# VHH binders against p49116: the designs that were tried, part 228

Target 1, 238 residues: p49116
Amino acid sequence: EGPLLSDTHVTFKLTMPSPMPEYLNVHYICESASRLLFLSMHWARSIPAFQALGQDCNTSLVRACWNELFTLGLAQCAQVMSLSTILAAIVNHLQNSIQEDKLSGDRIKQVMEHIWKLQEFCNSMAKLDIDGYEYAYLKAIVLFSPDHPGLTSTSQIEKFQEKAQMELQDYVQKTYSEDTYRLARILVRLPALRLMSSNITEELFFTGLIGNVSIDSIIPYILKMETAEYNGQITGAS
Key: E = the ipSAE of ESMFold2; O = the ipSAE of OpenDDE; V2 = 0.75 times the mean of E and O plus 0.25 times the DockQ between their complexes.

## First folded at step 13 (VHH)

Design m52 (framework vhh_7qbe_3)
Fold by ESMFold2-Fast, scan of step 13:
Structure m52 (fold): chain B 238 residues (1-238), chain A 119 residues (1-119)
Amino acid sequence: as target 1 above (238 residues)
Amino acid sequence: QLQLVESGGGLVQAGGSLRLSCTASGNDYAMGWFRQGPGKEREFVASISRSGSYTYYADSVKGRFTISRDNAKNTLYLQMNSLKSEDTAVYYCAADQYGRYKSENYDYWGKGTRVTVSS
């Protein structure tokens, strides 16, 4: 059969809220992160192999891996988002929370460790100059992970993950033929994604969500949205 | 809608040096230099990854040309040393939207800058 991903799955364009405020606030950060999350889920939903697994399996997969997909998206869109500026604003907010005695020292330590891991991951991806095709296949490898607890019918998921790995290998070997170790350098970055807490990602980027709603609870609704509705969320208006 | 503008071309004697510049309206692109000599098809010269960590050169220019970039200035450079008559060409700046520094199908192109190497 045909390839797991088509050229349309390589295109991943984040539209940021405009204008960027002079001083970053929780609302702007949350809106930016929400757009990236919606773009990531729309990307996953557009893959024929993903659609073929059925709605229940789709929901379970995305619930299990949304933080990994989101983090890859942060790395891929770091320049468009001015991610370093966003992270600096989050750190400043955390320091103010310590001064106001609103958060425990242990919690601040956990959050700062998460920010450090995120920065290291994004820096490593930037230094490797991961291209759009490589990002698409890395996202597919993460999406089609058969080893998450609670998944059913894992054989087909594993087959799609293997297909993603094979197509990434073929792409890298053809495109970067003289760099013998490039594929290995890329793949060893992936385990770090599993070490980052989805709960801390929610706190850092989605604090502005109305009604204290979890990402886990909204995933089924996002996956069921019409294409036009997805586009409306990604761009803010149309 | 990326705009690329080349500059720095001119007349230079064989064995001389010249530095080309390309100013871009954005910097989230892998970029490269191509050239087209009189009566020849356009050929690859050199490319550079988005951050500048990786460079790639055509065999004909290895050791003589150096590609570099300054992302703070949105500018790409090609330092050309030990120039030969066969380096005479119109030099084009190009950018790849997917960040592939080893792509021959670039998405954005400048209008070119002429380099003439006299014996």
Scores: ipSAE 0.649, ipTM 0.850, lowest interface PAE 1.3, mean pLDDT 88

Design m53 (framework vhh_7qbe_3)
Fold by ESMFold2-Fast, scan of step 13:
Structure m53 (fold): chain B 238 residues (1-238), chain A 119 residues (1-119)
Amino acid sequence: as target 1 above (238 residues)
Amino acid sequence: QLQLVESGGGLVQAGGSLRLSCTASGNDYAMGWFRQGPGKEREFVASISRSGSYTYYADSVKGRFTISRDNAKNTLYLQMNSLKSEDTAVYYCAADQYGRYKSPDYDYWGKGTRVTVSS
């Protein structure tokens, strides 16, 4: 019994690479994104309910939802990352590629639509001023999604998701008691996460840092890392 | 760690106005103003969310005080109008690391700026 998340699970602090280059480059963007990805996976790993599901189920859940967790992390850490500046740099690169005919028009359209969806999502979360407790519960709701194909222990996953939903409701009702519709405004943001392509996220944020391997392929490795290795990835201190 | 420095305090006549400022070393925080009058416990005055979209006021200051922020300047403001003698206090700037503008416990505090309202 006890709560699904403790105060330890609410703390989510991203350490950015330093020094920041005078002009943003692919290497800096990829390093920043990798730190956020590793922080997100370390966060998931630290949840007792998550660990109780076992290694195979843990891997399957994170493979299914890493893009949703990453996107929530981008929204939560948008200020620390200067995400608007990163996205502007990506857009500028894409516009230069159009002028030089280096990419197909169809591909550029897909990527630009993805960037627009990402900006809209992050802007909506910023406008709602989602707090750290709300982010932690939204990440838990996404993590414990029982509806991905191929999952085992579906009933237990569903139970943990329902517990996350209940604890979020209790938190919002207690903390923001005067704002009757806040919970509804927050929850209707979640479906948009599943409309964003994980392949395009990989192209935008992880090109050249992971090589030619997919994020799905490295997830089991990341989940098995020792705490010191996770901390090294988050802070750049090896 | 986050540094908060209040300014703008002083002596003002009842019915007058005063604007307090708080300069912060960062802006990714929900922020608030608290005050402590002579012989009283510290009390909540007003708070504002990270983006400024939400504000919250103590009943005693509603309609008289306005909280605002300029994130480009890392500065929090409290515009105080129609000041009363009971508004006499040291005013403190505070920040919540989780972004809760209705925070039960603020994490960072300034040293305060003194406001005296004469009748």
Scores: ipSAE 0.751, ipTM 0.894, lowest interface PAE 0.7, mean pLDDT 89

Design m54 (framework vhh_7qbe_3)
Fold by ESMFold2-Fast, scan of step 13:
Structure m54 (fold): chain B 238 residues (1-238), chain A 119 residues (1-119)
Amino acid sequence: as target 1 above (238 residues)
Amino acid sequence: QLQLVESGGGLVQAGGSLRLSCTASGNDYAMGWFRQGPGKEREFVASISRSGSYTYYADSVKGRFTISRDNAKNTLYLQMNSLKSEDTAVYYCAADQYGRYKSPGYDYWGKGTRVTVSS
């Protein structure tokens, strides 16, 4: 059969809220993160293999892996987001919270460790100079993960994941033919995604959501949105 | 969209050196140098990844040319040493939107800078 991803699935363009405020605030960070989340979900929904799994299965799949997709998106869009600036502002805020005794030291340590893991992941991807095609396939590999609890059609999901892995291998071997170990260097980055807490990601990036809703609870509704509504969220307009 | 402006071209004698620069309006791109000599097709010279970690060279320039970049200045460089008359060409800066330093098709191009090597 045809390829898992087409060239249209490689294009991944994040439009940031403008203008950037003089001082970063929860609202700006949340809007930026929400645009990336919606772009990631729109990307996943556009894949024919994802659609073929059916609504219940594909919704469960995204609910299980949204944090991995989001983190890959942060790495891919780190420059356009000025992610280092956002993380520095969060760190500064956490250090002030220690001094003011507003949060427990154990909680602050957990959040700081998460930020460190995120920075290490993004730095690793940047040093490897992962290209847009490689990012698309890495996102497909984490999207079509058959090992999440409660999933149905796991054999079909596994088949799509193996197809993503095969197409990534073919791409890398053809494009970077002289770099024999590039694929291995890329793939060993993926396990780190599962060590990052989705609850801490929500606290860092989505605290400004109206009603303090969980990301996993809104995923079914985002996936059912019309294309125009997706485009409005991605660009911040409708 | 992305703007690329080359500079540093000129006349140099065989065996000499010259450094070309390309100023870009952004730095989140894999970039490369191409050249077109008199009566010849445009050919690949060298490329560099977004961070500068990876470089790729045409066999004809390996060991003589060095590609580098300064992302803080949005500037790409080509250091040309041991120049030969065959290196005479218009040199073009190019960028790949997907970050592929081994790109099958570059998306953005400068207008070129002329290099003439005399014996």
Scores: ipSAE 0.747, ipTM 0.893, lowest interface PAE 0.7, mean pLDDT 89

Design m55 (framework vhh_7qbe_3)
Fold by ESMFold2-Fast, scan of step 13:
Structure m55 (fold): chain B 238 residues (1-238), chain A 119 residues (1-119)
Amino acid sequence: as target 1 above (238 residues)
Amino acid sequence: QLQLVESGGGLVQAGGSLRLSCTASGNDYAMGWFRQGPGKEREFVASISRSGSYTYYADSVKGRFTISRDNAKNTLYLQMNSLKSEDTAVYYCAADQYGRYKSPHYDYWGKGTRVTVSS
């Protein structure tokens, strides 16, 4: 039995739409977020253990955890995305919406609380200087969560999650041997991911999608895409 | 592809100070300084995490050298104090694509800047 992840699964390179507009707009934010989402799902489908669970289980796992994977991706790619600038633009738009009575005060409060949670998560990951190997294993721990409703093969999923946890522990102990508590500081960040609403993530980052199509509804189609077609979505090529 | 350009090398007398700079085309990397002296293999000097929150030093330079970075300027620095003749080397800037500031191997390398310490 080999390792859960190889070096190819540690590589996570987001290609941003170019050029960045002088003023951020909905379509630039949506395209950037879509590229990250597609990269995250391509990352998941490339894992042999994930493939071994079968198509139905794969779809169920990604539908349950895409928001957690996406949020980890936002944290990992925060600098490449200029995420702070994107969030500032969203905040400015929401503040203008209060003045124009375009959105309810309760909805704006929910969205602002979500932005705060996202900023705190990304800041905590940045302060810990989470490396690419650590991000890959955190994503694997989130992906192989056996506790989502409706899952089959929960015993096998749990074994893959435990393998991810063991490999992360080995990596951190070997690479950061002088920092005895690093692993604990990293793992305690994960529960916060489940407190972030996938509906609000869709509203913030995927508003530019045509129609009322949810991310949950498109996941089965993305997971079935051929590699060339998938790469076209990631890079924005036709 | 990441580009790294070192500067600030030169001739300094023993006991003196020198500041090296490395300008990078990006800043989402753990970075470090390595050196290769005459007739020696390349050795680790110091490294710094992506945010600058963590630093790591070789025992031979600890207390004398300080690594720092300015991410707004995409620039890495090495402040070298109390220089010794043994510090004479070509100094290389390096970056790790995975952000491992304690990595034994780095992916991107500059061409180096020469530091000569006269006794």
Scores: ipSAE 0.532, ipTM 0.800, lowest interface PAE 1.8, mean pLDDT 87

Design m56 (framework vhh_7qbe_3)
Fold by ESMFold2-Fast, scan of step 13:
Structure m56 (fold): chain B 238 residues (1-238), chain A 119 residues (1-119)
Amino acid sequence: as target 1 above (238 residues)
Amino acid sequence: QLQLVESGGGLVQAGGSLRLSCTASGNDYAMGWFRQGPGKEREFVASISRSGSYTYYADSVKGRFTISRDNAKNTLYLQMNSLKSEDTAVYYCAADQYGRYKSPQYDYWGKGTRVTVSS
C-alpha cells in the first residue's frame, strides 16, 4: 500500500492574527489558538487513512487526542506564535491572582504545573530541531492511537499507527543517517503529551471561545465543516 | 516571503581566511551555504539546524570551514580558513522551510557573494 502521508500533509502553515497587540490579551490568545486548532483538524481530515475509518470512528479519535495534536502544534508553531511571550503573560496574570485570592491557590498550582510541562515539552522539541516531516509523523502516531477507551476499529487504527511509526523510522534513518539515536530521542518525547490536562489547555487558550462548552464537544462540528470554512478559520478570511 | 542577503565576499590569497554573512528576515529555518565556481554546477558547502545544534559539511570543506548562526540577529555565518584556489566561487545562502539541515532542496535563496582566491 502507498504511504500514509503525502508531501501535502507535511505542510503546516499557521497564519497569525495581525498585527500583534501592544498588550497581549485574551482575544488575541484565543484567536491564535483557534486558528491552530482548526489547522490541526483540517490536517487530520485531509489524511485518506483517517477518512477510511468512517465518520464515527475518526470523530472519536480526534475527540480523544485533540489536546495531544494541539500541544504538538504549539511546539511546531512556537516561534510564529511567540508562544514564550503568550505563556509569560499567562504566568504574570496567575502570579497577580495569587496575590489577590488565597482560596484559588490549589487551582493556580495545577495551572502553573501544566505551563511548566508545556514549556519543557516545547523546549525539548526545539532542542532536538524536529523538522516538518518528523512533526507530521508524530502527529499521525498520536492521531492513530488505538488505546483510547470506547474506540471501534482498533485493529485498523493500530495498523495505521504502525505504518506511521515505520515511515517515520525510514525517514529519519535516510535523512539523518549519521545520528543513530535520533529516532529514540524523538519517540521518548511522546508520553509527556498524555500527562497534560485537556481541561487546563481549554482554560489557558480557549477561555474567550468556548465559554461553558468543551473542545471535544465541538469537534464533531469542526470536522463536518466544508473546506472553505476551514480556510476561513485558519486565515481569518472574510 | 523570506529574504536572504549575503555579504563578506572578496579577494583573498591562498591559505588565507574570510568570513561570509547572510542576513535573513526570519530565523525559523534550517539554513545552508552553496557555491558555484567558474564553469561548474552549484554545489553544497555546509548546513545548520534551526537552533544551531547540528551542522553538516561537504567533504571538500570539512576541517577548513565552520558554519554558525546568531538567531537573535537573524544572521548565518561561514568562517572559511585555509582557502584554496578551488574555493573560488559565488557563495549563496539558502533556507529550508521544513527545518531539514540535511536536505539538498532549499526553498529560499540569496543572490550570492563572490569569493576569489588567488594563488
Scores: ipSAE 0.671, ipTM 0.854, lowest interface PAE 1.0, mean pLDDT 88

Design m57 (framework vhh_7qbe_3)
Fold by ESMFold2-Fast, scan of step 13:
Structure m57 (fold): chain B 238 residues (1-238), chain A 119 residues (1-119)
Amino acid sequence: as target 1 above (238 residues)
Amino acid sequence: QLQLVESGGGLVQAGGSLRLSCTASGNDYAMGWFRQGPGKEREFVASISRSGSYTYYADSVKGRFTISRDNAKNTLYLQMNSLKSEDTAVYYCAADQYGRYKSPAYDYWGKGTRVTVSS
């Protein structure tokens, strides 16, 4: 019935904590990342097809794909976040840790490789000038991924992913009709999302979480929040 | 609350050149130029993607006009060459919130700058 996504699902507006501190710190980075994560989960929860799968399936899907959704969100919101500035600050901190022998070289190499992959992904999306409609459908494609281990209702999830793919194809062919290879150029970027470690994403962006709580453990609670609570997290209202 | 301010309009002789500028309060937008001639509907002129990698032109201006942007200065440009009397119009800067350089509907508009091309 009807389209998978409505125009309301294309709007994706991140409100950053104000003001940006003189020196970037773990709390500012964590709050910014948390707002993006909450915005991403609120976006997913607003999709009727997602709601139709039921709470247990919803939780399993988001637990499986939150890092992919978050990374797409970082690319989409890179300018408003000043993501390049955040990543530069993290790189500088890591380089200082090497000089002070505070972290193993192998761990620093692993984290730096993750940052490089993230930068390459965001740069590739920026060069393609992915629009808000394309981002919405790419997020839907990764959200409705039937191929994560342990998922139930995989046939329904696959149908929604197929619908997302078909609607993206229709959109790109109608909007950018002169660019024959645009859809292929966009879709070949998606596999890179699965190469990025959710554990390293947590370490880089969510170290300020109280009690070192994992993203996996908080997902069910975020998905159950009222709209006002989501708005409070997005805008920073207590 | 994106603000767009056009400048650079004026009187120019047919065959001449003119450069329009549009200063924006932000740069994370696909942007375009539109124009409205005397007694005519507003028409599309040119557009540019957020990074500047993609441009799109109306057939009437292809080869004569060049759209460009400087994101560090939050400024959009329209270089107009080989101007014709038919190019006489008020030129408007516009922005699309979704980043579509081929937008069906732009969200933000400037107040316009007048270009008069004498025959």
Scores: ipSAE 0.741, ipTM 0.888, lowest interface PAE 0.8, mean pLDDT 89

Design m58 (framework vhh_7qbe_3)
Fold by ESMFold2-Fast, scan of step 13:
Structure m58 (fold): chain B 238 residues (1-238), chain A 119 residues (1-119)
Amino acid sequence: as target 1 above (238 residues)
Amino acid sequence: QLQLVESGGGLVQAGGSLRLSCTASGNDYAMGWFRQGPGKEREFVASISRSGSYTYYADSVKGRFTISRDNAKNTLYLQMNSLKSEDTAVYYCAADQYGRYKSPNFDYWGKGTRVTVSS
């Protein structure tokens, strides 16, 4: 049949909040991260194969993999986001929290280790110069993961993941034909995403959420938004 | 939205060297050089990935031309050595929005800079 992804699914353009404040704050970081999360969920929802799985399966898949999709999005949009500047601001805030004795040293160490893992992942992707087509297929492989606990349509999900893997292989072999081991270099980066804590991601990027709302609890609502409402969240339009 | 401006073209004798530059309004792109000689189709010359880690060359220029970039300056370079009369062309800077240094279709193009090689 037709391809899993079309050219429309390769386009992934993040619009940052403007103006950038003189000093980075929790609100700006949270809004930037929220826009990326909304863009990622809108991207997933636009895939016909994803739609075909049905609402309940869609919600379960995104709840299971949102942190992996978000982290791939951070790597892909690192330059647009000035991610290194955001991470530096978070690190500075954490170091000041140690000095002010507001957080335990052990907790801060765990959070810092997660930041360094995130930086290592993003640097690895940057060194490989992963292109937009490769990112789209990596996101699809992550999205159509049949191995998350509690999934019911695992055979269909596995078929879509295999289709994503096949299309990525075909793309890389055709586009980067002289780089025999490029696909292997790309794929071995994916297991690192499973080692990144979604709870730590929430603490780092979504602390500004009103009412202490978890990402897990808002996912069903985001997935049900109309296209115009998604675009409003992505661009900050009224 | 991306603007590309080439410079450094001119007249040079066969066997000589010339360095072309392309200034871009952004650097989150795979970039390349193409050329079009008198009475010829536009042809690929060289390309480079976003970070500069990967480069790709047309067989006709391998060992003579070197592509490089300085992302801090948003500048792409083409160092041309051992120039031949057949290298005479208008040289175009191009960029791919998806970051494909082996792009089948580059999206953004400069207006070109003329290189004439005399013998």
Scores: ipSAE 0.745, ipTM 0.889, lowest interface PAE 0.7, mean pLDDT 89

Design m59 (framework vhh_7qbe_3; at its last look DockQ between E and O 0.95; V2 from the best seeds 0.81)
Fold by ESMFold2, look of step 14:
Structure m59 (fold): chain B 238 residues (1-238), chain A 119 residues (1-119)
Amino acid sequence: as target 1 above (238 residues)
Amino acid sequence: QLQLVESGGGLVQAGGSLRLSCTASGNDYAMGWFRQGPGKEREFVASISRSGSYTYYADSVKGRFTISRDNAKNTLYLQMNSLKSEDTAVYYCAADQYGRYKSPNYDHWGKGTRVTVSS
């Protein structure tokens, strides 16, 4: 019944593939995004409250919120990832594709709007100077969202979300006592996450290496693989 | 790994001005200035958020000192005006890896630059 998160859950250190290529390419973008996804899933798995929900609930919960967690991770790591450069390269590629390939105008419009929403979200988080503790609690609030369709144990998930919100409130009030409205300013950014499309996120960040990749379909294996494959084997692959 | 290098310290007459600089190897940190006077404990002077949007000052320097940063140059500044003899101290640049501009515990420190205010 201790705190929902400890200091070990606040550390969120993304390392980038090295060296960065002269021109950004799909492989570099996909590897960078995969590292962030792994870091985000490992972070969620390390939370005792998450572990307590059980494997079936864990899978359902992460399937429902992985894109929101990933988007918070993008905002938190935007400088380390050079995210603005990555998005600019994607925009340039899309503009060239229009001229050469005549792809669907509706599809390209959806993708460009998503990129704009992502840039706006990341910029707004940067302007608020969201700190690492605040990000950890925001990710917990997003992870323990009880209102996704098809979830079981929603009363327990709701209690964990309330605990994350209370701990964020206490943290903000203690750390930034002179800024009475900081919590409210932070929390009003969260609804934008529900408008982010998981399908477009997959297209932007994950589909370049091998065929179509559905993150929804691999989440059960990522969560199980981490649990089942915890051995002395090192997995430092490319 | 973040490296912090202070510069700009020196001897200045009471009532004078001095600008301190701290060059960092990165800019994704909340930053601050601390000082330690002779025989005293280290004390907070000023801090600034990662973007520069938020600043905070000790009451003893408010209105006289201005903290700022130039993220394109990875440089933190402290403009010190209306200096008093009590401002004599070694000034340290500090950074918080978690981005808290009111950090209870800074995790990166420079070696310091000495400021002496003479009457």
Scores: ipSAE 0.671, ipTM 0.865, lowest interface PAE 1.1, mean pLDDT 86
Fold by OpenDDE, look of step 14:
Structure m59 (fold): chain B 238 residues (1-238), chain A 119 residues (1-119)
Amino acid sequence: as target 1 above (238 residues)
Amino acid sequence: QLQLVESGGGLVQAGGSLRLSCTASGNDYAMGWFRQGPGKEREFVASISRSGSYTYYADSVKGRFTISRDNAKNTLYLQMNSLKSEDTAVYYCAADQYGRYKSPNYDHWGKGTRVTVSS
């Protein structure tokens, strides 16, 4: 019964597609998002506790929380991704759809609000200067969430979440001992993740690559991918 | 690999001011200043978070030194005022790859710049 996370779980390096196009097209955005998604899934797989839950259970967990993990990933990788530029590009692409009258007024509002929420969340995390350790623990907390319907092994999931929380607490206390309320400030950001629509996220970042295929449906395949396949995909897309 | 290059060191009279700079090949790091005086161990001086929102100072320099950064220029600064002879040291720029502005172990170090405070 060792720690939930080790130093190997702290590293989270996203490699962007190269070269960056002069105009951020849908393909570049989707490819970037896909790489982040794969990286997030790979990260989850690297956690022994995650593996211990079994393939069915851990697949269910990822299906339930992929949007939250992805969003945390966006925040963590915002600089390397030039997320603000990507979001601006998405908005520009959306404008074309608006002009073509493909979206209802309500839908436009929902999508724009979602983009705003994403930007705001990432800005808030940047302002807090969340470090790699804290991100790792936060991702673990959202990954091992027992409050999703249909999960098996909920007791174990809860245990792992508690462990993640405890380790985060210990880390923050040790590293930032002078900032008594840092842990609280960090944790209070998590509810914002639950306000974000997975459907809209999927529409904005993944529609260009997966078409009518849902992220939910491809998650099992991503989780079964070998590390070598993942690395090959990254290098092949370069 | 991240490269750090310090500059701005020199000779200054007690009570004077000096501004150090550290140019980094990247800006996605928490950064800090350390110093090593003659016959002394390397000691922490100041640190700053990636965004610059958080800063920390050693008690010995608090109120006299100011750490800042310009991420657009990939540059870290240390404004040193009211310098004392005790501030004489080689000053080193450091960076933490995990973004810990309270890093227990910085990963990247510059070669240092010498600051000499004369009486």
Scores: ipSAE 0.845, ipTM 0.927, lowest interface PAE 0.5, mean pLDDT 92
Fold by ESMFold2-Fast, scan of step 13:
Structure m59 (fold): chain B 238 residues (1-238), chain A 119 residues (1-119)
Amino acid sequence: as target 1 above (238 residues)
Amino acid sequence: QLQLVESGGGLVQAGGSLRLSCTASGNDYAMGWFRQGPGKEREFVASISRSGSYTYYADSVKGRFTISRDNAKNTLYLQMNSLKSEDTAVYYCAADQYGRYKSPNYDHWGKGTRVTVSS
């Protein structure tokens, strides 16, 4: 069979909400994050190998890895999002919550640790200058993860993950032929994604969108959306 | 669409130095310099990654040319030292949208700036 990813799967263009508000607020942050989430799910849905696994498996995989995909997307789109500015606004909001006694000191420390881990991850990816092809394969590796509890078709998922790993290796060896250790430096970044809490990501980026509904609850609906609906979400036009 | 504008070209004596600049309308790109001399095909000179952490040079310019960038100013530089007559060319700024500093195909190009090295 052909390659796991085509050139169309490398293109990953986030369109930010416009105009930007005078001061960053929860609604702007939530809309920006939602656009990235929808773009990430649309990207996954467009992969023929992913489609071949079937609806139930697709839902289970995305429920298990959406935070990893979202975090890779944050790193990849950090500049277009002005992610550092968004994180600074979130930190400012948290500091105001401390002064107003709206959150416990222990919870704020936990959330601040998460923000630090996210910044560290994004900075590590930026220093490695991960390219668009490398990001596409890293996203495929985390998407086709066979080791999440409750998955069926794990042998087929593993084959797709191995295919993603082999195609990344071939790409890096061809493109960056003189940099013998580049692939290893890239791959050792992935385990950090599993240490980040999806619940804290949801609290930081999706508070205004979801209210009392979790990302896990809406994933089946997002995956069933038609292309026009996905495009409407990622551009904010409808 | 991305706009690239080169500047700093001119006439320089062999053994001299010259610094080229390229102003871009954005900085989320791997970037490079190419040149085309009289009666020659366009050839790669040097490239630099998005953050500036990685650079790559053609063998003919190693040790003489230095590529650098200032992302706060959206500007790419090529410092050319120990210039030779064979360095005479139109120099082009190029960018790769996928961030590949070893790109097989740059997708954005400037109009070029002329460098003439006299003997």
Scores: ipSAE 0.771, ipTM 0.903, lowest interface PAE 0.7, mean pLDDT 88
ESMFold2 (binder alone), look of step 14: mean pLDDT 85; pTM 0.869

